# VHH binders against Flagellar brake protein YcgR (ycgR), part 62

Target 1, 263 residues: Flagellar brake protein YcgR (ycgR), of Thauera aminoaromatica (c4kar8)
Amino acid sequence: MAELSTPSPASPAPLDGGRGDELEKFTLRGARQILQLLQDLITHRGLITAHTGGGHSFMTAVLKVDEERGRVVLDPSPDPQANRRALAAPRLTCVTQLDGIRIQFPLVGLGEGQDKGRPALFAPLPAEMLRLQRREFYRLQVPLAHELSCLLKAEDLARKPVEVSARVIDIGAGGVAVVVPTGAAEFVIGGTLPACRLALPDGEPIELDLEVRNLNRQTQRNGTEQLRVGLRFAALPRAADTRIQRYIFKTERALNAKARGGL
Below, E stands for the ipSAE of ESMFold2; O stands for the ipSAE of OpenDDE; V2 stands for 0.75 times the mean of E and O plus 0.25 times the DockQ between their complexes.

## First folded at step 7 (VHH)

Design F17 (from C60 with G104N; framework vhh_7n9e_1)
Fold by ESMFold2-Fast, scan of step 7:
Structure F17 (fold): chain B 263 residues (1-263), chain A 119 residues (1-119)
Amino acid sequence: as target 1 above (263 residues)
Amino acid sequence: DVQLVESGGGLVQAGGSLRLSCAASGFTFSSYAMYWGRQAPGKGREWVSGISSGGGSTAYASSVKGRFTISRDNAKNTLYLQMNNLKPEDTALYYCAKQDWESNEFPYWGQGTQVTVSS
């Protein structure tokens, strides 16, 4: 059994909350902690992706917490179909971020009505909330223009050594996600790929031992399948860690400056 | 539909050996990486070992490396775990799991096989 992998914050997906005690250490069950976290989401106007099942989701926000009634009040979707799916769902999985911390919680028993004359969704307060520290989940989506690559040393399907130049699609303090064509090499979760080389701008490639943490197939728009490989840095020298963090911060700063336009 | 049936567990003395089997059906076994996990009394679920689809790559948790060997027979649709030099700390219910290409989270399909190691 593989250890838990967290999805990128730029492409939020719910974590498996139904299996594995690995999530227990990140789970808040105290009523006071839950109320405080929900209040923090209100204060910071955190946008929430609510997953309704069947691959469907919509954007919402916590508008207020009704402590006396034990309910949370949510902003409905402008899409009536999304609201209908949410109301029909036995459970919503809500995913958001607060200051780089991933937060996830279930809502059961969703209802609709009005709050102070405005449409609203209501649900009982969650009995638990997952709170993951920033360093365990934050991933920078690598701009395609950067052409970031990692040379992987692995074995092909015939068990022969092969070097695969993989495109880096996201990067964080703890690892990278790369894409390779299906069949380019064999991977197994927990396997170590020694002496791989991560090519960053501004210097020589960084030589790293990488551990496979997750494997997912992705279908491109043309129907072609590719393999997404999540890779953890097995150990990072301080100099390598500094270069990776510098790349992340520099790129994020540039993207934020571009997004803000006149800033 | 996917079926995984674990067997081979039992009671063994510390220092002993057991070989676990997982019989797979309902999917193309040779196309998927396979895994062993365990859940000890009073503890969470723990990844133990993995093997790639063709058997060319294997992985082990630090606690079992050098003592356990994962293998597979694609012609028989069977996954194995050879467990040597067993310790009381290896006492657990052992599960096999199939790689999930849609997510890396592993629902356990069988009831597992119990391994109990006495001192």
Scores: ipSAE 0.467, ipTM 0.834, lowest interface PAE 2.2, mean pLDDT 82

Design F19 (from C60 with E105Y; framework vhh_7n9e_1; at its last look DockQ between E and O 0.33; V2 from the best seeds 0.57)
Fold by ESMFold2, look of step 9:
Structure F19 (fold): chain B 263 residues (1-263), chain A 119 residues (1-119)
Amino acid sequence: as target 1 above (263 residues)
Amino acid sequence: DVQLVESGGGLVQAGGSLRLSCAASGFTFSSYAMYWGRQAPGKGREWVSGISSGGGSTAYASSVKGRFTISRDNAKNTLYLQMNNLKPEDTALYYCAKQDWESGYFPYWGQGTQVTVSS
């Protein structure tokens, strides 16, 4: 059986974002894996949102994979403007789902033509496809009554140390998300915050190193702008991991018991 | 009309230096964290470095730490990457990217500037 191995001249940053390295474990790069996943999309008649940039998108589907020519065949839009935008775009970012799992892949070199006398769009096979297993573990939404906090040791715009007390809004085995006032400190994705302190309801705070994984701006109910900081645990000691898992378990059981008692 | 235009790439001998620039327009540059990434032919995109809006925090991939320095001039709307002690493994298309505060990631990136490091 012939093996497909074609290097791609460019790959876009993923739309479902983060740093590129955090998504590597969900990235398929083998030609056989890519062909099988595309065939699964065809078999299940998966609808695809194709993003052309500038906030524009259109719905499409993979009609077939042409293995002989190393290309995918896509359904064109009934809207001629959408097709013109797609053909002018340096790439399409295709997003879909298969059995509840998000699939994302870039297409470059899009062209227009005919397939068996029908209008179609063509592109070389993608060099990679993202199969995001978003549900590999759950994040506990922290009840407001628990008032979980994390003391962040960060830097200000002059690179001077600053301590920021941040409310923890969710927690899982791999990290936390916190909120801080906009401008309280300087954050950058990939930055490391050493010797932070996570305060759980029982016991002494946990000292741990954190890595910034995402940054979002939010407006609170009182109109104040806050920054949501997604943080990954670095080098988490087993005792700290045990305390975090215990907190999650106890809180989930307590929330479930409240729901059952109310029914 | 966000635009990011990279420059300063070229061919350089191993052990040499290059300084990349990224000219930014169409947004308030000083309000955004900025990043450098790179892509070698046939490889996936690699995050290289980042700098916070005011320049107070920087971060580097382990492969470039100690050799590359990210900086910004908010008065000139320009991002820089000083690359020293270049290795053949640094050969790639280098691009800058703008933080997207709404999605929390950096989905917007420039066209790139080629860096080629000969043995």
Scores: ipSAE 0.499, ipTM 0.855, lowest interface PAE 1.9, mean pLDDT 81
Fold by OpenDDE, look of step 9:
Structure F19 (fold): chain B 263 residues (1-263), chain A 119 residues (1-119)
Amino acid sequence: as target 1 above (263 residues)
Amino acid sequence: DVQLVESGGGLVQAGGSLRLSCAASGFTFSSYAMYWGRQAPGKGREWVSGISSGGGSTAYASSVKGRFTISRDNAKNTLYLQMNNLKPEDTALYYCAKQDWESGYFPYWGQGTQVTVSS
């Protein structure tokens, strides 16, 4: 029986055993800390993905922190429907990144109004903010042109073995994120997918064991739903690790060169 | 609204057994993986076990592997945790949880059911 890891309470998954105590270490509950982090988000103009539930989200930003009123001011969506969903939602889950650190926080009691004559969304200050600082969180966004894929060995709803070819959307030293059609296979956080095959552009596929660390529903622009699966490398041969690192490095270099106008 | 109601906890002697239940409502239960977590006194929350939507895939913390069995009845919207060979270190408030697939976070927890294992 494969030793199954503990389910992760959040993405990214904790390294060892999914202990909630690890999340506590990364959870800010102090009013001053929360205010400072929100101010940092303002200063850096951090884009925030606000999840409203039901597979819906919109892009926002913290515009202002009103300490006197104990509220945060958010940029409304240009989509009125998104704003309606946000206002109807019992809770928003806000996700962002600052300096490579994933930040997540809930907002409840959302309202609409005006700030300085401009439409705005208002919410009470969050009671807690999760700040996940791990080196393992660095993920290279895989260029579409590279067509990286991972063959997943899983089970379907009928508990039959199934192989699913999944597109790799990001890769890091510790794992990959893939997208699969909804219903293609069953997943559970902490579950192991043995003998999977990661296809890199530079040679033969790498056989490896993967652990499911996160599951997310994604809705494409065309309305199609996909499942994003965060996978950890459960057992990675040294040679495979080297290949993966090489690929990441090479790709990053190429992307940076292109960004500088060199390609 | 998502509702999760845990039951089946109690006082048991070391080596004993308990079966926990979680009644789920407010969402399509059969479409989601479900999880058990626990919080011991003075400790943080930890995951105990997970089960896929159809029940075909399961996961266990190393501390409970071989002793606990997660299962589900989708027709009854109920999650179960069979706990055998209980140890004092298993003493905790046990929660069932659902993941928010949009955020990947676990905002949905029940009130929990207390499990106390005496030496």
Scores: ipSAE 0.807, ipTM 0.945, lowest interface PAE 0.6, mean pLDDT 88
Fold by ESMFold2-Fast, scan of step 7:
Structure F19 (fold): chain B 263 residues (1-263), chain A 119 residues (1-119)
Amino acid sequence: as target 1 above (263 residues)
Amino acid sequence: DVQLVESGGGLVQAGGSLRLSCAASGFTFSSYAMYWGRQAPGKGREWVSGISSGGGSTAYASSVKGRFTISRDNAKNTLYLQMNNLKPEDTALYYCAKQDWESGYFPYWGQGTQVTVSS
């Protein structure tokens, strides 16, 4: 059976969805903000996973920010092969976590040399840094017993309106993942589904606009094919946001209590 | 092997129009959503538009909404992008991309076709 993998808050994997616009609002481009965030990583000795491409990565840390030369100084890997891959890579994608905040940034133009007589890697200061709080990337796996559903308003092959009742499999502050039968409706990444209805336990369904973020086809152990649709909340009203957050918190708390007291 | 070949780019004046084509081979074209993206010199790739496998659903980046139209001809295994009211900021290398059902995104892009919009 294919398992749906949602990146954990501690996941070192880069966030890259083929569309960058939904992450734009969390991207820092101010020089002072970037310098401050890099200094925070130095102060807290944040471990960084640097991805060199092709599934390769190594552990590093920011040792120093050289403002005069406009560059960062990084701790090289004890593995010479990892350092050679890094130097050959056109870009490093650096991922770390600071006080429960996920931080991701690119480095281009990596070089090697020495800092205070010790081997070091150097790169120009990043032009941007992504900064995400836990609420932006956390996903609650929805218990089957809750029977959470979302009525999607979509279009069929002939561009005719159809309504599809979809089972909600995970939910976060930014959206839901749902499962629908393959062929139930036409979906495309970036498409907007207006006036959908999210049914939470206790209360009226929440009416909201959803944007398609990802589309996966999954074949279950029994041979059943399903379409998993990742959906982003567009312009979520405060009252709806509060209800969703309350559901997530209450459900997580109940699941944690059950796990600890399951004797 | 999967192959995507873009064409139709060129030099055009601001306010002009171009139609891009993407010829697809090596896969069942009608089973995949298709996308257009672009990359200006020194910038990362930007998503521009998408169309579902049967053509029933389309999507556009806000920067091109109302000016560009995506379409497809499944009998010819060809994706199109009609670009109207072109602006200098639309200058970029334009790529088509195929939906990947495993990753859930569209990581495979073709070689691209250059669009240059002069002021």
Scores: ipSAE 0.601, ipTM 0.890, lowest interface PAE 1.8, mean pLDDT 84
ESMFold2 (binder alone), look of step 9: mean pLDDT 84; pTM 0.850

Design F2 (from C60 with S103F; framework vhh_7n9e_1)
Fold by ESMFold2-Fast, scan of step 7:
Structure F2 (fold): chain B 263 residues (1-263), chain A 119 residues (1-119)
Amino acid sequence: as target 1 above (263 residues)
Amino acid sequence: DVQLVESGGGLVQAGGSLRLSCAASGFTFSSYAMYWGRQAPGKGREWVSGISSGGGSTAYASSVKGRFTISRDNAKNTLYLQMNNLKPEDTALYYCAKQDWEFGEFPYWGQGTQVTVSS
């Protein structure tokens, strides 16, 4: 039975909607496992999307784990409004990835203060962390320099066919997340966008059918508002799957080499 | 004030057909995607179908695909669900829902119309 609204692995939006039992096998609740995973995020300088509810999110990172006080220290947003929303939220849902593996965890009781003279956000250690190791949940954050785009075939709000060049912000085996300006096109959750064209650096664009799995509004660091659309690959040809996997692998290797160089 | 009023439900035998309607008011109907959901007794709410603001894009749950057709009449501010080859498993309270395009959320729900399919 289909859920009324189901978030997609192709978006950094939180996974919810009747997946409790299925996700239990991927849920870490051991204190040592949680501490190790948080430390791995620090070591790899993982960027975290923190969802504050109502479709709002901001970018952060774990700066350190304070085991003695049982809390994490997070990098505040340069946007004061985002920090105010986060502090007012009853719960943050944090989404990130490590080596293509999706990681998600809640933070409750967020506070603000200073760490070593610098502004910081603090929260108690999460009681649980989700670590999704299935192939369809792996995601690569697409480097801005790659200018990866997907030409979407959709309708505008006046019922006219429109082609929207959407920026791809993450990509995995199961789909992509893209951003479009609010109002640029009409989407419907569960709807199929036929014959879209995914442009990879090598070769011709890949023609794909995409399914809309989630929609949310996000505010960029410069204050610009955009619609984030999570899209699942429908009936992906094997040749296309191979090209996408090659792009992910090659880009991951290049990013790892750059990180080891201390850049 | 946003108002959604469902109608067209009733008792029907397996293999029969029903056409549900949702009369919308209080907003610019033609600017929003619209959805049908259902809830059977003792079960959670299930997404059934969706239609884009212009009517050019539709989506269906696998359980109803090929049997149900969603449509809209923007001049009449009305959403429809044509239900064919009904099964006892389709017995549920059917709801009309408005998606807020900007936020991607379903902030408004109707009261529902009951569909009962006898064997």
Scores: ipSAE 0.194, ipTM 0.611, lowest interface PAE 3.2, mean pLDDT 80

Design F20 (from C60 with E105W; framework vhh_7n9e_1; at its last look DockQ between E and O 0.40; V2 from the best seeds 0.63)
Fold by OpenDDE, look of step 9:
Structure F20 (fold): chain B 263 residues (1-263), chain A 119 residues (1-119)
Amino acid sequence: as target 1 above (263 residues)
Amino acid sequence: DVQLVESGGGLVQAGGSLRLSCAASGFTFSSYAMYWGRQAPGKGREWVSGISSGGGSTAYASSVKGRFTISRDNAKNTLYLQMNNLKPEDTALYYCAKQDWESGWFPYWGQGTQVTVSS
């Protein structure tokens, strides 16, 4: 029985060696730190998106940390199928946000059981947790009404240059996430997309170079499959940076005002 | 189940060349970008190179750019890494990897193939 050494859940450092070091700075590996962060998630009742693979995810929460047993207790999905997928998955990827900070951590060895007579999921404590504290990692969810887009210059499967208009779903100081139809273009992490155009509401599109940082498949509610592409600003002029920051700030203010019942 | 099996590693002198192979199974190989990573002794894992599903787009770490060439044969479900002008700092366990598109993580790694470059 070849013990499939569970590959260390840590994604290798990005192709540009300098950023791997940056991710390490944000990776918590200390047992106390991990426990504290998990407790913080409990205290704040942070909702967690748990990715089970195959394009599937469910909403959960950390209910309890059992330090004695070295395990975390999660809220199961109301969907039995989601729970089955979670239990069958070799790894659960948990994503959440606390105080505007993105938190990611893997869980392996999921089991089901009961906690105080209620159904629960159990997993060993994560070996590491990623906490992205820097503003550069903050991502504003773009309101649908803003209709931000990015024209991507890429290649198709036939290596033919293509331009793909992609909807921007989130934006930060360091980059954007966009959605494109599956098969619209070929992407590779670490690849550069030169001379792209980011459309902001406040003026002419910004020309910029983009680097592909991550790829995710997303299934819409209607069953349509899309590709989420995380893009880093590879070269951003100062003027463009200022515009982007202004947009983010303005939008955040508006959203906060609305949340407070002001709009 | 996704299986990745690396081969082609060995001992080589500085300035020498090696060609690594990765045999993939358990998924539609031609539908996924593939990557090479490595782990040197006492260091973390790092990306070396990536190639898009169709092979049209490639990426390289700055440390290997101009020396390494990634390629793939989708008909054979095989990923390649041609390594030229090898340096002692290239000594590492080399892995091929597939991304999990749902999580965005890289849970799929082979056992690796050892590359040792002597000075």
Scores: ipSAE 0.794, ipTM 0.945, lowest interface PAE 0.6, mean pLDDT 88
Fold by ESMFold2-Fast, scan of step 7:
Parts: structure tokens; C-alpha cells; sequence
Structure F20 (fold): chain B 263 residues (1-263), chain A 119 residues (1-119)
């Protein structure tokens, strides 16, 4: 029985399944981009976790890229069983991190042999590579004093439009998490909330289309239940992106200054 | 003791229709959002559709939007997926899944029902 539990981008476990379409914008398919990224892994001596299926994995590294033959050369595992599992696997899923960037790519058609007299694994160049920047999973915990809110355009149990003022508890480049009272509106993962309004401490509210990504139920210390809704920015104008990033950086700087005793 | 039992799969020609059912037991069905996911040969797990606890909100993957309709009958503890205008690329094992309020996702999957679409 398979489980649909998707790990975070910082996790060494692969991202797959229900996030296929979401990850498309972070997927590289240009031959030059793929070659450059693989070369970056060589230059930084990036340690790669290679998943062979069935909960099995081993540590490897890209030794070189053979552009002429269209293949990548990998360091074999010191464990012969791991190498046998890799060679038998229909697909190898490689996961690594490089300077706060999560990189994931498939390898198909793995073979073994020698490279300049040394044992090596060979595979055709991947047709795609996933690259997620740190800022795409970084979240700022919003200070309560900022009273950040988002006016959600949602539907109630009777399918009637409702407006729900939700408190923003965290914010990142890709979205926000908000809290609402249980029963205020109906939510479902993948649902779209059009024309919502995000109120930052300064300026006019930002109009955004949001998509539901996560739904958690929480019990507060006073016994009250609330729903935590994770929301992705479905489309974000450049001016809005700039305002959100500015708020995040400014707030981080202020929090760091407090921790350091005034700056 | 959560149980999800899918049924209604089969072999159908491109352009045809199938209706999948998921019989749920061991929890208060009407209190949970429910989902359909699928896994095609050689591919990872893919979310297909979701429906809120009361049925007031639905969502669909772009690949099935306009062709598939999710619905539920809370009195019968049953989730449905009406699949119209089926394509060969819809060939997959289809799974019913239950919202998990703690993880914020849907890790509870049934055993699946096979859908095969011939061209």
C-alpha cells in the first residue's frame, strides 16, 4: 500500500506524485541548463542520495559529464548490494542540495563499467532536473503585532460565496499560511480562491488568486478549534512579489536586530 | 481501522466513461475532505481530484478538469468519481484518500481500482 505523504523540499526524500504539475515551473528541460547544473554538482562535490526504490538508497556523486556520449558518470557505492539494486531498478531518483537549492533528477538505463581504470556507474543524461531555490520553501513567521490579514473569497457549506478575514501566520515567496475558525468556510486541497486580498502593514491590499495546499486542524490553549490553511500564490504580479519580498526581508532584519540587542 | 474500498474500474475504449466508487468506514466520513489519486505505470503518484467535507468545494488536476466529476454521498459514506471522455493517458490504478488533519495532507489510501483505456 502506497502512502501519499510528500516530504518538504529540504528533505533528502524524493518529491513526486500529486505535486507533478506544481513542480513543472521549477523543472529544467533545456540540454544546456541540465549540463550546467550537473557541472555545478561536480564543482561543488555535491553528495547525492540515489533512491533505487523499495526504501533503498545509497550515496553517490557525479564524477563527470560526457557530453560527446550523452551520459553522466557516477561514483558507485562501496556496498555491492546497493549497486546491484541500482542496476536492477527501472529508475534511479537522485536528490541533492547545492547552496540552499534542492536538486532532484531521474536516471534511467543505468550501467556499470570502468572510467579511466576505476569502477563507475553510467547513465544517459537526464531529460529533466528539478531545481528549487531556498526562498521557494522559506517561511517567515509573522509577528502578531503586524496583524497581517488576508480576506479570503470562499464558499460555505451551502455553496454560497462568503468572505473570511483570516490571520496570516507565516509568509514566503510562494504563499501564506492563514488561520480561520472551524466552519467559517469549506476548503479542499487543490481548491482555488479567486480575488483574495492580502493586507500588508503599509499600502493597499494586494489582490491575489490563491490555491489551497494544506489543511490542518488545531486546538488552541483555550480549547477553541481553528483551521490552518496553506495557500499558494496562483499568479503573482511583479509589483506584488516585490512588496511581499520587501516585507519578508525587512521583518527578518528587524527580528535579527532585536536578537542582537538593537541591530 | 480506517477502511477505503475502491471499485468501478475496468477496461474501456478511448472516449468512454466509467464511474468509480469508494466505500469508507471506520471514521466520521462527513467530517473529512476526500480525494482521488492515481498511479500510472512508470510514473509517480498523482493527485486527481478533491471534495470538501460537505461537498461545497471541489478541485481537479488540470489534466482531468472538465472531464471528471467528483461527488460524495455522506449518508452512504461513499465517494464517487465520474470519468467521461477517457483517454489512454488516464490508464492507472485509482486510489481513494482521506484528509489527515494532523499532517495537513492525505496519507490514508485504499487498495485501488485499475482503469485501462484502450486506443
Amino acid sequence: as target 1 above (263 residues)
Amino acid sequence: DVQLVESGGGLVQAGGSLRLSCAASGFTFSSYAMYWGRQAPGKGREWVSGISSGGGSTAYASSVKGRFTISRDNAKNTLYLQMNNLKPEDTALYYCAKQDWESGWFPYWGQGTQVTVSS
Scores: ipSAE 0.645, ipTM 0.902, lowest interface PAE 1.5, mean pLDDT 84
Fold by ESMFold2, look of step 9:
Structure F20 (fold): chain B 263 residues (1-263), chain A 119 residues (1-119)
Amino acid sequence: as target 1 above (263 residues)
Amino acid sequence: DVQLVESGGGLVQAGGSLRLSCAASGFTFSSYAMYWGRQAPGKGREWVSGISSGGGSTAYASSVKGRFTISRDNAKNTLYLQMNNLKPEDTALYYCAKQDWESGWFPYWGQGTQVTVSS
């Protein structure tokens, strides 16, 4: 069996929103590792969400790996429009889980055809697969009653400082996710927000530098738009890290106590 | 149908400059953050730069900061990358990408434009 690092096509194959060098430690590039992981998905009958972009996706599965031809065989959608979008997309971003671990891989050069007389989708084996083992980066879902907030020091359209008070929706050792009204400030993945202030219940706000990692828009039922901003902590002083970990531990303990009993 | 078409690549000597363009169609360009990425032969993808939907916030990989400038013209639906003081390490296919607000990722890349920097 030859090396599965196929030559890259003209279209790039991004893994996860643009910070590939920070994701490198979770990236599998070895042919044997990739084949084994794909076989594990087949064996466990893992359902895969294939994102075609533009907010469109479809459910699929890896049916088999054709090692001789260096390709993967996917289950087509019963929706013909989903299949047409997949074939037209410059790449598919495939996302699934295996034993609670997020698996993500790109497929480029998707084609259609038949496999043993049944319709199927085909692509070259991915050159890389992301296996995100994130146990060390647990994220607590912040209870609404805590009203945890983070004052973001961001930029407006004129690149001038603007302060936005953002509600924290989850928090972990490596970062937070917040929500803000759409248009409150200008955000871009990779952007840095220096000297933000995270307000915890137990003392003075923590001053910290944040980096934008993820940006999602959400439409509320009343039609208003909000933006979910995923933020990574830059170098975090040990005292600040301790306070964040203490908040997480205390809140987890309180939530577990409520779930187990009240009497 | 989303389309991104890169142009402006070429062969330049080290220390030279190029300006890349990305013509966008099939979506409301001014509503989306936009990005440049690159892929050198035999290497994985590298994020290069990003710009917010209104142009108020920009970001750069450390390897290009101070040498590259991202910009956009929302009236012309065009994204730009001004690349100065080019180095052989900058040799790559350069791609633009559109923010996907629902997934939070960059599923849309153009075909790329080749930049080759000779020593």
Scores: ipSAE 0.618, ipTM 0.891, lowest interface PAE 1.3, mean pLDDT 82
ESMFold2 (binder alone), look of step 9: mean pLDDT 84; pTM 0.852

Design F21 (from C60 with E105L; framework vhh_7n9e_1)
Fold by ESMFold2-Fast, scan of step 7:
Structure F21 (fold): chain B 263 residues (1-263), chain A 119 residues (1-119)
Amino acid sequence: as target 1 above (263 residues)
Amino acid sequence: DVQLVESGGGLVQAGGSLRLSCAASGFTFSSYAMYWGRQAPGKGREWVSGISSGGGSTAYASSVKGRFTISRDNAKNTLYLQMNNLKPEDTALYYCAKQDWESGLFPYWGQGTQVTVSS
């Protein structure tokens, strides 16, 4: 369906908070900070997309923070099936934004009842909330004509080293998304791919370490499967960062010029 | 209907070992990457380890690397986590989770198995 594996600023798709150590610097765990952020969501009427698993989600909002009972009160879905899925789920992943900043947090132990005579969902206060700047989700769609590739150093089914040339479909300040044939190598979220080589136009390939952040399976029209792999830049040197940003800027400028009827 | 049932937790002294198991049903186990996560009292869920569908690739959180080993038996639809040299900081409810190939997330997980490590 979508070629992008990394969420755009407008995308409600969640980032997996189960990789907490990797997102630690963006994670709030202070009780006062969590309470303040939830109160800010109430004040700004922030709409929340709550993901219940299996591709299911519903729209909700924080109605109230009950500090005395240590819980949050949520607006139920008008769809009874969505509420049943939420109550049956072991965990909700909540995604929203506040003033262009992406916010994501888990809720566990969801219950239902009434708040002052109105139907409501209740959950204990989250122990953590992820807070990311909106611009961190910017991704440039790589033009097919650029034939951008990344040589991945990965492992096969027997844990033997293999090299896979992957097509780069999007690129941003924090990483790339690539596509690889399903049988070419084995990937797992959190895995590190050392000494990969990113080929940009105008210059030698950039050697860098990549970390697997996202894995999506895609079936092609010919019936073959391929994987879309989201990859984070680990320990990116300044010279490499400068070249990637230059490529993004130059490509955007060219695309904007083309969109205005200039080439 | 995806079902994941964790077992093997318990009370253990610091420096001890435990092996956790996750029995999977309701999906083709051998086609999915599998993961272990944990949630300590007063903390959010933390990713612990992952293993690819065929077992050819594994990953570990820095806090457990070298001490924990993830493995799987696709013939038995079972995921394992061998935990060695346990620390009080490893005290948590441990969950297994299934890769969602459509979203790239771990949206479904079981009830968990409690691991308590005394000092």
Scores: ipSAE 0.383, ipTM 0.806, lowest interface PAE 2.8, mean pLDDT 81

